# VH-VL binders against q96il0, part 420

Target 1, 167 residues: q96il0
Amino acid sequence: APERGAERRDTAPSGVSRFCPPRKSCHDWIGPPDKYSNLRPVHFYIPENESPLEQKLRKLRQETQEWNQQFWANQNLTFSKEKEEFIHSRLKTKGLGLRTESGQKATLNAEEMADFYKEFLSKNFQKHMYYNRDWYKRNFAITFFMGKVALERIWNKLKQKQKKRSN
Below, E stands for the ipSAE of ESMFold2; O stands for the ipSAE of OpenDDE; V2 stands for 0.75 times the mean of E and O plus 0.25 times the DockQ between their complexes.

## First folded at step 20 (VH-VL)

Design F13 (framework fv_ebrasodebart; at its last look DockQ between E and O 0.47; V2 from the best seeds 0.69)
Fold by OpenDDE, look of step 20:
Structure F13 (fold): chain C 167 residues (1-167), chain A 120 residues (1-120), chain B 108 residues (1-108)
Amino acid sequence: as target 1 above (167 residues)
Amino acid sequence: QIQLVQSGAEVKKPGASVKVSCKASGYTFTEYYISWVRQAPGQGLEWMGWISAHESFTNYAQKLQGRVTMTTDTSTSTAYMELRSLRSDDTAVYYCARDHSYLPRGMDVWGQGTLVTVSS
Amino acid sequence: QAVLTQPPSVSVSPGQTASITCSGDKLGDRFAYWYQQKPGQSPVLVMYEDSERPSGIPERFSASNSGNTATLTISGTQAMDEADYYCQAWKSSGAHRVFGGGTKLTVL
């Protein structure tokens, strides 16, 4: 019996889009959609005088982005796999081949695919709920740090104004 | 007290599988991830992957992809790591660690480790 | 693979300051973590978020980052600080954690 080669689950190579923003840019850049996650990566701007708190915020945003990219890359891979399995199973049940007479990949109709989507969403509902919970917690933390950075900037501006009045 | 308690040492043959358990206590299990880290004798630490408490998110090291499966039981606050197709180079102490899901706090609580020996 | 590079060993006299470096590509864009491991023991988190100390870690432990290098500093090094130290960060891709090769700190 030929050893069914362990399907190398192609871990989506973490192909962070090598989009490099222009060096003189003073703002965040949004890259093209990642091929695995379909999420657009953000290249965060690094100020010349980045405060420790700003750096912490930037790193937290970066980590959250990578977390999110990896989740959706995995989810999309799972979706694609299960979709293909569903199609193959249904075609087999219908006595149809995987390819049409024209050599194209056989597909299911929209109604049959709707059943797949419904089942997939139902099956992954809890997974998505927990993802959303964690996503909201991460974004809450980011927002909290954004608030701290904003306060720090206000405070620094006030100190600078006081120093200018004292001179 | 916050603690992770792992299963006992295992001796396996090449090609076999091993399943290590990690029981969490002293904290809300569902609010954290569990990371798995291994250390071969006299070697450094190697991250294997992590899993969310509800298995909503798993991430495995590329080197172990296809051979490792991480699972959790929320009812018992227990994480499991299964490693298949064991090789001699899989001989290591395996650690579970509490990993924060949304804060950059690192792996702040570690299990005592489980020695897995793969010998012919 | 984004590799974090550490010196294999650092030696310091008691009461002196030990510095352990960790260098990696884009490490400046990631949080660095530090773990202490004593022989036969589990790793212990000693630094997180580049420079934060967990509860119970002595104040003599500090960490900093500059560019793509993280540094663990142990001021007034004690004999009990003799251990292996590992830096850790997220890999630039795949949300993977990566460890440095470890540094053996010897207190002479």
Scores: ipSAE 0.858, ipTM 0.944, lowest interface PAE 0.6, mean pLDDT 92
Fold by ESMFold2, look of step 20:
Structure F13 (fold): chain C 167 residues (1-167), chain A 120 residues (1-120), chain B 108 residues (1-108)
Amino acid sequence: as target 1 above (167 residues)
Amino acid sequence: QIQLVQSGAEVKKPGASVKVSCKASGYTFTEYYISWVRQAPGQGLEWMGWISAHESFTNYAQKLQGRVTMTTDTSTSTAYMELRSLRSDDTAVYYCARDHSYLPRGMDVWGQGTLVTVSS
Amino acid sequence: QAVLTQPPSVSVSPGQTASITCSGDKLGDRFAYWYQQKPGQSPVLVMYEDSERPSGIPERFSASNSGNTATLTISGTQAMDEADYYCQAWKSSGAHRVFGGGTKLTVL
């Protein structure tokens, strides 16, 4: 079994993890979906000998995840609110109450609800386009910091070889 | 020169609403968020929320959820913050601040502040 | 959830080094920022990304963030550095910005 160590840094896997991570995990891992955003958070590994630049990269990745989770939590709330408003508006237009005779919430069938889904997508197209732009800019920034970390590690290797030859 | 210029001081009664404007100049308005921060007399800074320039992402402080609405007008490079159902403890200086949309650069340009006084 | 605690005041003699702390649970896992505010004026960003200095901020300003504590350090403190200083961090559960209570720096 692998031990947690400062030498091993691993990126988050792209897929869902079926594992309950070991107590001494040396890898990023993916948790269950967040209740509000429906996104699966990455739990970042923190090595013991992390450089300041490596810390900034990890913090940027973590903040980007939190930013993304908050966006979708807000969107899910908006979706639910607008869905309820659409149902109430259509029921009222049909002369129906908001509750069935049994007291449960009245709703629309799947074909009627398809109108809502199309309208929601259409209304939010531009919002999602600008969200996608910001999401990709954040990923570009993360990639840029990954490059800086890679260069720092290469430079440190070269400095260690030169230092050993000199002294 | 990069600057944020806010609307003038306001005096309001409890239960009313206030809308503060924040006009940006000297930079590409659509590349940044606007955060709103308030400061009650003799007290510290309190973050109220932010809005992206295209209104694609609006995030409000939990304390103010339901009472605050932030909007923008990209044609005039202006952000707005409206606070409803005013209480006496909403008396504060309200600041807008430029906030980076994707880098952790903080709030690097601030407006001059707008004093909102809520009194009977 | 997250509370950022600052001392209410710090006093220093001119030319000495001032140290202003900001404490919060696992604050070192988040980016810390520092703002300077003089009476009747808007805040000014003086440090970001834990230790980065904006253009126009003197090199005597530095900062660090580890564990539960971020620290703003002003070496060679001048009378013009008298101000309130606020730390700020990102709150994980809501993507909110949270300010500390502020520290009044007095240069005597």
Scores: ipSAE 0.682, ipTM 0.865, lowest interface PAE 0.9, mean pLDDT 85
ESMFold2 (binder alone), look of step 20: mean pLDDT 90; pTM 0.930

Design F14 (framework fv_ebrasodebart; at its last look DockQ between E and O 0.45; V2 from the best seeds 0.69)
Fold by ESMFold2, look of step 20:
Structure F14 (fold): chain C 167 residues (1-167), chain A 120 residues (1-120), chain B 108 residues (1-108)
Amino acid sequence: as target 1 above (167 residues)
Amino acid sequence: QIQLVQSGAEVKKPGASVKVSCKASGYTFTEYYISWVRQAPGQGLEWMGWISAHESFTNYAQKLQGRVTMTTDTSTSTAYMELRSLRSDDTAVYYCARDHTYLPRGMDVWGQGTLVTVSS
Amino acid sequence: QAVLTQPPSVSVSPGQTASITCSGDKLGDRFAYWYQQKPGQSPVLVMYEDSERPSGIPERFSASNSGNTATLTISGTQAMDEADYYCQAWKSSTAHRVFGGGTKLTVL
């Protein structure tokens, strides 16, 4: 992670905070994948002098991450359950048991499993479209607060510059 | 005027199921989640779960996993909560509440509550 | 177990300031919310986003959240403020809402 960005054109603060006046930077940390969702959580940096607006932004990002993690954990569980139900129902219509004579779990061929994937995607297409809309709305709200934080920081720097000038 | 109107009180036997309705009016139903909260007699509030209006996200409290199903009907702006395998300790007032999906505004509009009594 | 702990009751005299606490491990890292419930009525949101007041809630209601404790404060407490008060937050590592056990505020 870079301590300093290029000075060409102003940029809004990044989605992770790296504002540290000394040359050392303070960063959010990305952890290992969550076992249920397979998503990597962000561990957010909490500065000692965090403003109320900065605190609200951090909490919004944390809530959005937890919301997203829970959604995908639920989807992974649903996928696994529906896959097994599909296999069971197709074996039943063929008059086959859940196990082979060797005791191994009975399976379906690749063409039959493709039917499951097609049905699952079709069944969940609308769900994923509305999830994406809700995810977009959450990120819009976060971006809005990022802008407010950026303006607050610019104002504080201008106020400090004016105070030093008068001394 | 924003309001949530719930179905009437129900009396059920142990082992039965109950389905409570929550009709929304005065706002765009598809822009919010519906949370369900219950309160046993003389007890506090217990969050049961939420559902998005398009059913894209359904999230149940761990205690109720496997016994609860939440659904919606966007054409009637109505949310439903079904609780199966009822027990005596499921006797409670069941509330629906409008929940903000993307801002931390909490549950800002509540239904009148539905008393569900589970008795033999 | 008890994720959010509230005192079972708080008593104040009319005109005095009531404080209702809500304790939870690292609760100050989450948004806290407060709900008022009068007898026979549905809960009403009275504070959100730690310290924000919904329209229609009197200015005598305020709240804070830091460390392990969120606090609802009612200044100039009136008889009409008698109610049960519940704090609520998201449970860590899930997108689940959890309530405190509730606090009965008595004005006498």
Scores: ipSAE 0.667, ipTM 0.855, lowest interface PAE 1.0, mean pLDDT 85
Fold by OpenDDE, look of step 20:
Structure F14 (fold): chain C 167 residues (1-167), chain A 120 residues (1-120), chain B 108 residues (1-108)
Amino acid sequence: as target 1 above (167 residues)
Amino acid sequence: QIQLVQSGAEVKKPGASVKVSCKASGYTFTEYYISWVRQAPGQGLEWMGWISAHESFTNYAQKLQGRVTMTTDTSTSTAYMELRSLRSDDTAVYYCARDHTYLPRGMDVWGQGTLVTVSS
Amino acid sequence: QAVLTQPPSVSVSPGQTASITCSGDKLGDRFAYWYQQKPGQSPVLVMYEDSERPSGIPERFSASNSGNTATLTISGTQAMDEADYYCQAWKSSTAHRVFGGGTKLTVL
């Protein structure tokens, strides 16, 4: 019985972009697109006097970013795999080899690929809907924390103004 | 009351598969993820992976990649964890836990655990 | 693998303050969670978001973070607090959850 080679599901390597923003930057930086997710990572600025609430906001943003990176890395891997399987299956059905006479990878025409994309989108429609829901919930939480941080900053400014008036 | 109830203990042979169930109750199942965590006898906790309630998103520990499959049934509010190609070192108590999706609340509700024994 | 490092054991006298540390690379950029596990029981979340307590967790439990170290503090430690404590955080880049090795707290 041929040992069915355990398809090593290539776990998307943790391709954290090694992009390091300049140390003197007081702003968030956007890195290049990640090779697996195709999402641009954001390097969040850490203020010297980061409040606990600001830190929580930053951590939540980072967690959300990593969640998104992992989702899209997985999705892109799945897409690539299914695309390749589709191409192979279609080529086989046509009696064509996986390589052209010139040694290039055989490709399908745009119409055939359109069928793949339609099928893939249809199959993954619910998955994308739930992703969007969860993404929206995460962003709502982030926005809520942003509001709290904004209020904290206003309050701190008011306290500082009162203290300056009393001295 | 919010609770996770797991399936009973399993005894398996090496090379076999085990499927553990985790039934959720007392909350909206679809709003949370389920994480799976195992603990070998006398060892620490090991995170295995998590799954969204609608299976829209799965994330497995690298060590278990290819051997573990997590699934859910939203109609019964049940999560499943299947571990294949069992080894002696897979002997552990397996826990399901409710994992918050959009808030940093951690794993706040745990199942009672399922002992899986892998023996020759 | 980003490993969270905990002391294997901590001993404290009743009524004293116990401190359990958890250290890891970039832990300062991630939320720390703490779980209590008593023998033969499931883990219980005791701290989330670095310093927040779930409902039902006594006020004697607190947590803080400094740099790449999270600390669980139990003030006025009681015999019932004897348990294994695990820190947990997200691993950067993979969104994996990672546990510390656990700390056995003994109340002497």
Scores: ipSAE 0.862, ipTM 0.949, lowest interface PAE 0.5, mean pLDDT 92
ESMFold2 (binder alone), look of step 20: mean pLDDT 89; pTM 0.930

Design F15 (framework fv_ebrasodebart; at its last look DockQ between E and O 0.46; V2 from the best seeds 0.67)
Fold by OpenDDE, look of step 20:
Structure F15 (fold): chain C 167 residues (1-167), chain A 120 residues (1-120), chain B 108 residues (1-108)
Amino acid sequence: as target 1 above (167 residues)
Amino acid sequence: QIQLVQSGAEVKKPGASVKVSCKASGYTFTEYYISWVRQAPGQGLEWMGWISAHESYTNYAQKLQGRVTMTTDTSTSTAYMELRSLRSDDTAVYYCARDHTYLPRGMDVWGQGTLVTVSS
Amino acid sequence: QAVLTQPPSVSVSPGQTASITCSGDKLGDRFAYWYQQKPGQSPVLVMYEDSERPSGIPERFSASNSGNTATLTISGTQAMDEADYYCQAWKSSGAHRVFGGGTKLTVL
């Protein structure tokens, strides 16, 4: 019995594109799309006098980004796998080989692929709904922290103005 | 009271599979993730992976990729962890933990642990 | 694999302050969590978000971060604080959690 080669589920290598922004940048930088997730990573700026609340916000944004990157990397991998399986299955049903006479990968027509996309979206609809829910919850938390940071900054500016008036 | 109750101890042979259950109570199950952590005898904690309540998102430790499957049953508020192709080095206490989805709260509630022994 | 490094053991006298460090690459960019584990028991979260205490955790427990090092501090250490302590953070990639090797705190 041929040893069914353990399909190494290629875990999407955690290769977040090590986009390194210029050291002198005072802004968040957006990197190129990640090859697995197709999401553009953001390199968050770290202020010299980062407050504890600003640091928490930054860390929360970072974790949310990584959560999102990993979700889409996995989803894209699943999509690619299922797409390939669908193509292979349909080609086999048609009595066609996996390669054309020219040696290119055989492809299905747009109509057949539309069926795949419809089926895939239908199958993953609930998954995407829950993803969106969780994404919105995370972003809500981030927005809430942004509000806190904004209030802290206002308060600090007011304190500084009071101190300048008292001197 | 918020609690996670795990299934009982398991003894398995090498090459077998084990499925550990974790029943959640006292909170809204769908608002949290479940993380699985194992601890070999006399060793540290090892994170295995996490799952969202509706199985919309699973993330497994690279070391266990292909051998571990995490699932949930929202109707019973129960999480499951299946580990396949068991080895002697898989002998450990397995913990489920409530893991916060969108807040950096960590794993704040733990199950009592399930001992899985892999022996010839 | 981003490894969080902890001292294997820390000893402290009753009433003294214990400090347990956790160091890792880019730990300054991630939240640190701390877990206490007593023999034969499940881990208990003692610190989250670098420096926040869960409800029920004594005020003698505190945590801080500096650069790539997180520190758990137990002031006025008691015999009941004898346990293994684990730091935990996210890896720099993959949204994976990683634990430190653990620190055995002995109260002498």
Scores: ipSAE 0.825, ipTM 0.935, lowest interface PAE 0.6, mean pLDDT 91
Fold by ESMFold2, look of step 20:
Order: structure tokens, then sequence, then C-alpha cells
Structure F15 (fold): chain C 167 residues (1-167), chain A 120 residues (1-120), chain B 108 residues (1-108)
């Protein structure tokens, strides 16, 4: 976890031993918000002794993140496009231009904009309901693999304990 | 028996549009996505995009963005792919495939293919 | 991300082991899939999740994926295995499927 804010770190412990660059970090790393989706991607750590099952879990988590990122990127672009079309349409109906007399971009008041948000939500209700269903299905699959990894780790601990007893 | 049955071959002129249908049977249509893949004569496979059965999520290959529209009709378990502004290099066999985008199982059932020929 | 590169052709004798490679930058960080296409037929999924085999695919089909390379291996190759083989993975940008260029397997 990186620190963020106005604070500067003016000292570092002399024993700091783990330098972790973003793509080769020793820990999962959260990147900056994606320009189109506004979601922060997770950059997954790949340990040297990652088992095949742990690899499958990591790959499934990565693919799910990419799937989700693309959905919201598409939705954000659609929202912005439809918002501008709504504003343009309402300004035209009022006999107004796209810019004010001062040259600023013309806008609608909060009550008028509330009509847009209500229409957008209503129009996209079913879309988001089915997206949520698919999102939960993906998370169920991830949870299933997490369970398999947990069982594998228990088995490895038992194997290690048995090996130490024989020594 | 799980099956995807596509509409018949089409011959189109440049600039026209084509709409290919893909009727699913033998499984719950609303539990899967449909991918569309095309193959020009003598060439490899090219992924065109996919659509969820409820049309809640659609994603198109960037090369085709703006020319392709995918839709579904859940009451008939049918997916559709429309390609507009056809060119001669759009001549290909167009496949639909059942897709497990929320499981890493790939495209496990394919339609028979629909030949679309674009000629003057 | 890079294009998935496959050799255009591979030839083997009946009973020998065929090996078809698929190369892409950090391909081992993604699931790889393999499809078989016989002349005049639709593609058939033969491997998924890097190394998993669908029901109905013979045990002589196997696959691996690590580093920059996924490999489809067919042991005891038969004449019926003669086909085009395509690898497929997800691109990192935008949840798109990408195919390799295909490999024609010839069994002499």
Amino acid sequence: as target 1 above (167 residues)
Amino acid sequence: QIQLVQSGAEVKKPGASVKVSCKASGYTFTEYYISWVRQAPGQGLEWMGWISAHESYTNYAQKLQGRVTMTTDTSTSTAYMELRSLRSDDTAVYYCARDHTYLPRGMDVWGQGTLVTVSS
Amino acid sequence: QAVLTQPPSVSVSPGQTASITCSGDKLGDRFAYWYQQKPGQSPVLVMYEDSERPSGIPERFSASNSGNTATLTISGTQAMDEADYYCQAWKSSGAHRVFGGGTKLTVL
C-alpha cells in the first residue's frame, strides 16, 4: 500500500528490504483511476512459488477486472453522450444556443438535469440488473477458486508438518 | 442437444448491410453470452465482439466499432449480428458461438457458419 | 500487448507427437484456449484454461502456458487430427478475444 497525500516521508527505516516496482511488486498494487471507467485497477503480485491453482485464481481475478473496467468505460461514455444530447435538445426547444452570451457552455438548472438522470436510470435499469447478475456470477467463480486455494494451502501445511516430524 | 443454427448464405453489394441470425437451443439462452467470429476465405479467425443474452453488455472489436451492431431476442433465443457499409474484404464465413465470459471455459458451441459474399 | 504468433504449419508422422506453439508478450499471465478446425467445418474447442480438456476430447491432447508461450501437444497423432489449430487469449485492453494466425497440422 503506497501512502498518498501532502505528507512527505522525511525518514526511512535503515532496514527497509523490499523494493517493489509496480508490475513486479511483491504485493498487489492499486493503480491510478482508469481514464474511461474511473475504476482503480489492481496489479496482482506473482509470487515465485505460485501454484497452478493460485495462477488460475489470479488470472480469473484479472479477467474479471478487465471485464468490469470495459463495462463501466462503455457506460460512462454512453452517459456523457446522452447527457450532452439531452442538454442540446432542451436548449434548442427553449430557443437557446449551446453557449451563453458570455461564451460559456450553456447548462440546464438542477431541476431540468434531474429529468435527465431520472430518464437515464429508468432506461438502464434492466441493463444494470443483468450486469449485476453477471458480476455476482463472476464473483461466485472467484470465491470457488479461493476455496480451492485455501484447501491446497491446508494440505501443504500438513505435508510440511509430516516432513518435519520425519526429520 | 446444444445447438446454434444460423441463417443462410447472403450475397451483398458494397455499401449494403447484412444481418445474420443465430438461434440457440438445448440450453438456457439467458445464462451465456454470444460471440461473433468471422473467417475470410483462406484466412484465420477474427473475433468481432460479444453480447450478453439480455443485451446488458455488448463489446465490439475496435476494427469494427461503428459498423457492427449485435442484438438478441430472448423470447426466441436468437442472437443477431448486423454489419453495415459492407466492403469486399468483409466477404467471410460468420460464426456465432456460445461464450463463457464469466467462466474461463471459452467458446464451447459454434454455429454452422453463414457465408456472406460482398461483390459488385 | 502483442499479436499471438503461431507457426503457419507443422508436419508429423502418424503416431508421433505434434507440438504447436503460440507466442505473445506475457501470454502466460492470461488463460489460453485452443480451437481445432477441419476443412469445411466450424471450429471446435479442444483446450481451455491453459491446460483443461473438454469432455469428448481425447487424452492425447494436452496444453501448457507459461512465460510468453502456450503450447498445444498432441501425442500419438492420428490422421483425424489433421486440421487448422488456433490459439486464443484475452487482450489486456478492453476484454477482447484475440486469435493467433493459425497452424495447419499435416499428418503424413
Scores: ipSAE 0.663, ipTM 0.853, lowest interface PAE 1.0, mean pLDDT 84
ESMFold2 (binder alone), look of step 20: mean pLDDT 89; pTM 0.928

Design F16 (framework fv_ebrasodebart; at its last look DockQ between E and O 0.28; V2 from the best seeds 0.60)
Fold by ESMFold2, look of step 20:
Structure F16 (fold): chain C 167 residues (1-167), chain A 120 residues (1-120), chain B 108 residues (1-108)
Amino acid sequence: as target 1 above (167 residues)
Amino acid sequence: QIQLVQSGAEVKKPGASVKVSCKASGYTFTEYYISWVRQAPGQGLEWMGWISAHNSYTNYAQKLQGRVTMTTDTSTSTAYMELRSLRSDDTAVYYCARDHSYLPRGHDYWGQGTLVTVSS
Amino acid sequence: QAVLTQPPSVSVSPGQTASITCSGDKLGDRFAYWYQQKPGQSPVLVMYEDSERPSGIPERFSASNSGNTATLTISGTQAMDEADYYCQAWKSSGAHRVFGGGTKLTVL
């Protein structure tokens, strides 16, 4: 697998191209869902001539992905823990054991589980609202850096055109 | 004039709990996270975790999972870190530090530190 | 489990350039941060986002981060720069921050 490598330093006049080889991806690509967050990680492409600003954008996107995945991993863990506690509490109120006579985990009916889901959602509403606010702020920051990268590319094209007009 | 002012030194017995406070001033508390960092005597910095200002997102160091609880109170602009089941190797200076919620700015402001001593 | 490795100590003469390294697997794919801690004091952020300097930090402080290594560089080192220096980055998994073990800079 290719690593973050040094810039191309070949001296051949006809050896440079702006395209990615057809059998090789030159885009970000998406992996399988993470077991704990259920989110698919993005594996970021690192171009040959990544500028310092492009590096900052990529690192910000990577950190935002990890920040987001950790939030949902935490939330999924809390959901599982509170679900089991809810079931245990309701079985205890009914005078039932945690296991059936066959040794299987005792469960609640769909109506009672719907009560759990409503309670969990209501309890976590403000948490999710503040998470969404921070996610939007991160997205706006990423968009801002994307704009800076776009302007940098335009500026580089203008410098290239000025250089071509000289003798 | 951004400040993080922490509660005073604590002396605890093994098995007890400690709760350190960190009162923020000079900035909009709800727009930043708080990280907690500790430093055992003669040793380096150890990151403990962060918490969002609205008490909605915590992320704890693996070593401390199950023993640490971080909370915030937006009405007083105060963050709290509670460490339970204290051991002698929890003796350290505990710092709170401001952390940016969405930009990679690092820990730009630190509290003065709170010495927690765990001895029998 | 990410580990950031720093040399335990670095010594320089006054006026010379000090370099403090921080090594970690693919550290150059992460933002690196540097903190200065003088005896009996809280840490102070001296570099962020690999190479950015906070307001109030002298221009003689600079930093870089590429490959597996971040480097804090102090040119024209002064006696007041004698301190412990810690690097920090995001851990590869769990979205945890991690500090390096610290480097004691001595100005002889």
Scores: ipSAE 0.697, ipTM 0.877, lowest interface PAE 0.9, mean pLDDT 85
Fold by OpenDDE, look of step 20:
Structure F16 (fold): chain C 167 residues (1-167), chain A 120 residues (1-120), chain B 108 residues (1-108)
Amino acid sequence: as target 1 above (167 residues)
Amino acid sequence: QIQLVQSGAEVKKPGASVKVSCKASGYTFTEYYISWVRQAPGQGLEWMGWISAHNSYTNYAQKLQGRVTMTTDTSTSTAYMELRSLRSDDTAVYYCARDHSYLPRGHDYWGQGTLVTVSS
Amino acid sequence: QAVLTQPPSVSVSPGQTASITCSGDKLGDRFAYWYQQKPGQSPVLVMYEDSERPSGIPERFSASNSGNTATLTISGTQAMDEADYYCQAWKSSGAHRVFGGGTKLTVL
């Protein structure tokens, strides 16, 4: 019985891009696209006097970013797998090998691939809708905390101005 | 009251599969994730993965990748965790826990646990 | 694997302050969570988002997260606080969450 090689589902290591921004940067940095998710990671700047609310916002943004990275990495892997299965199935149905005479990986034409994309999108439509819902909820929460941070900063500036007028 | 009620204890042989259920109540099931955590006897907590109750998006611990499948039934507000190719080291209490989809609130509610014993 | 490291045990006298640490790479950049587990019981969330208390958790429980270390502090420790405590944080690589090894708190 041939040992069916356990296809190690290469779980895309959510390798946060090893992009390290310059230590002296006072800004958020955008890294190169991640190889699995194709999303560009953001390295968030950490102020020296970060308030607890600012820290909470930063951590929430970071968590949301990681959530997105994981989601898209998994989606891309699923897509790639299903695409390959589709191609193999169609080639087999056509009586074609997985490799061309030139030794290249056999591919399907654009029309056949359009069927795959349509089917894939249809199959994953609900999943994408719910992802979008969660994405909007996360971003709404982030935006809400951004508003709180903005208010805190305004309040702190007003307090500082009052203290300077009293001295 | 929010509750997670798990299925009863299971005894399995090596190589078998186990499917543990977790019935949620007292909240909108589809607004949360369900995480699964296991604890071997006398050991610490091990996070296994989570599933979105609304879109069935899953994230599994790397160690369990390929052996674990998490599913949800929204009609019954029930989460399921299936672990395949069971080994002796899979002997543990398995917990389901609620997790927030978009807020970092942690596992705020837990099931009572399900003991899974893998013995030859 | 980003491992969260906890001391295996901490002992404290009744009424004293217990401190349980959880150390991990860039843990200060992530939210820390704390769970209490008593023998034969399910874990209970005692702290979330580094320093927030769930409803029903006594005020004697507090937590902080700075640098690479999260700390759970129990002021005025009581006999009922004897339990295993686990920290948890987000894990971006491979797993969504990771637990510390746990700390057994003994009230002497």
Scores: ipSAE 0.705, ipTM 0.880, lowest interface PAE 0.8, mean pLDDT 90
ESMFold2 (binder alone), look of step 20: mean pLDDT 91; pTM 0.935

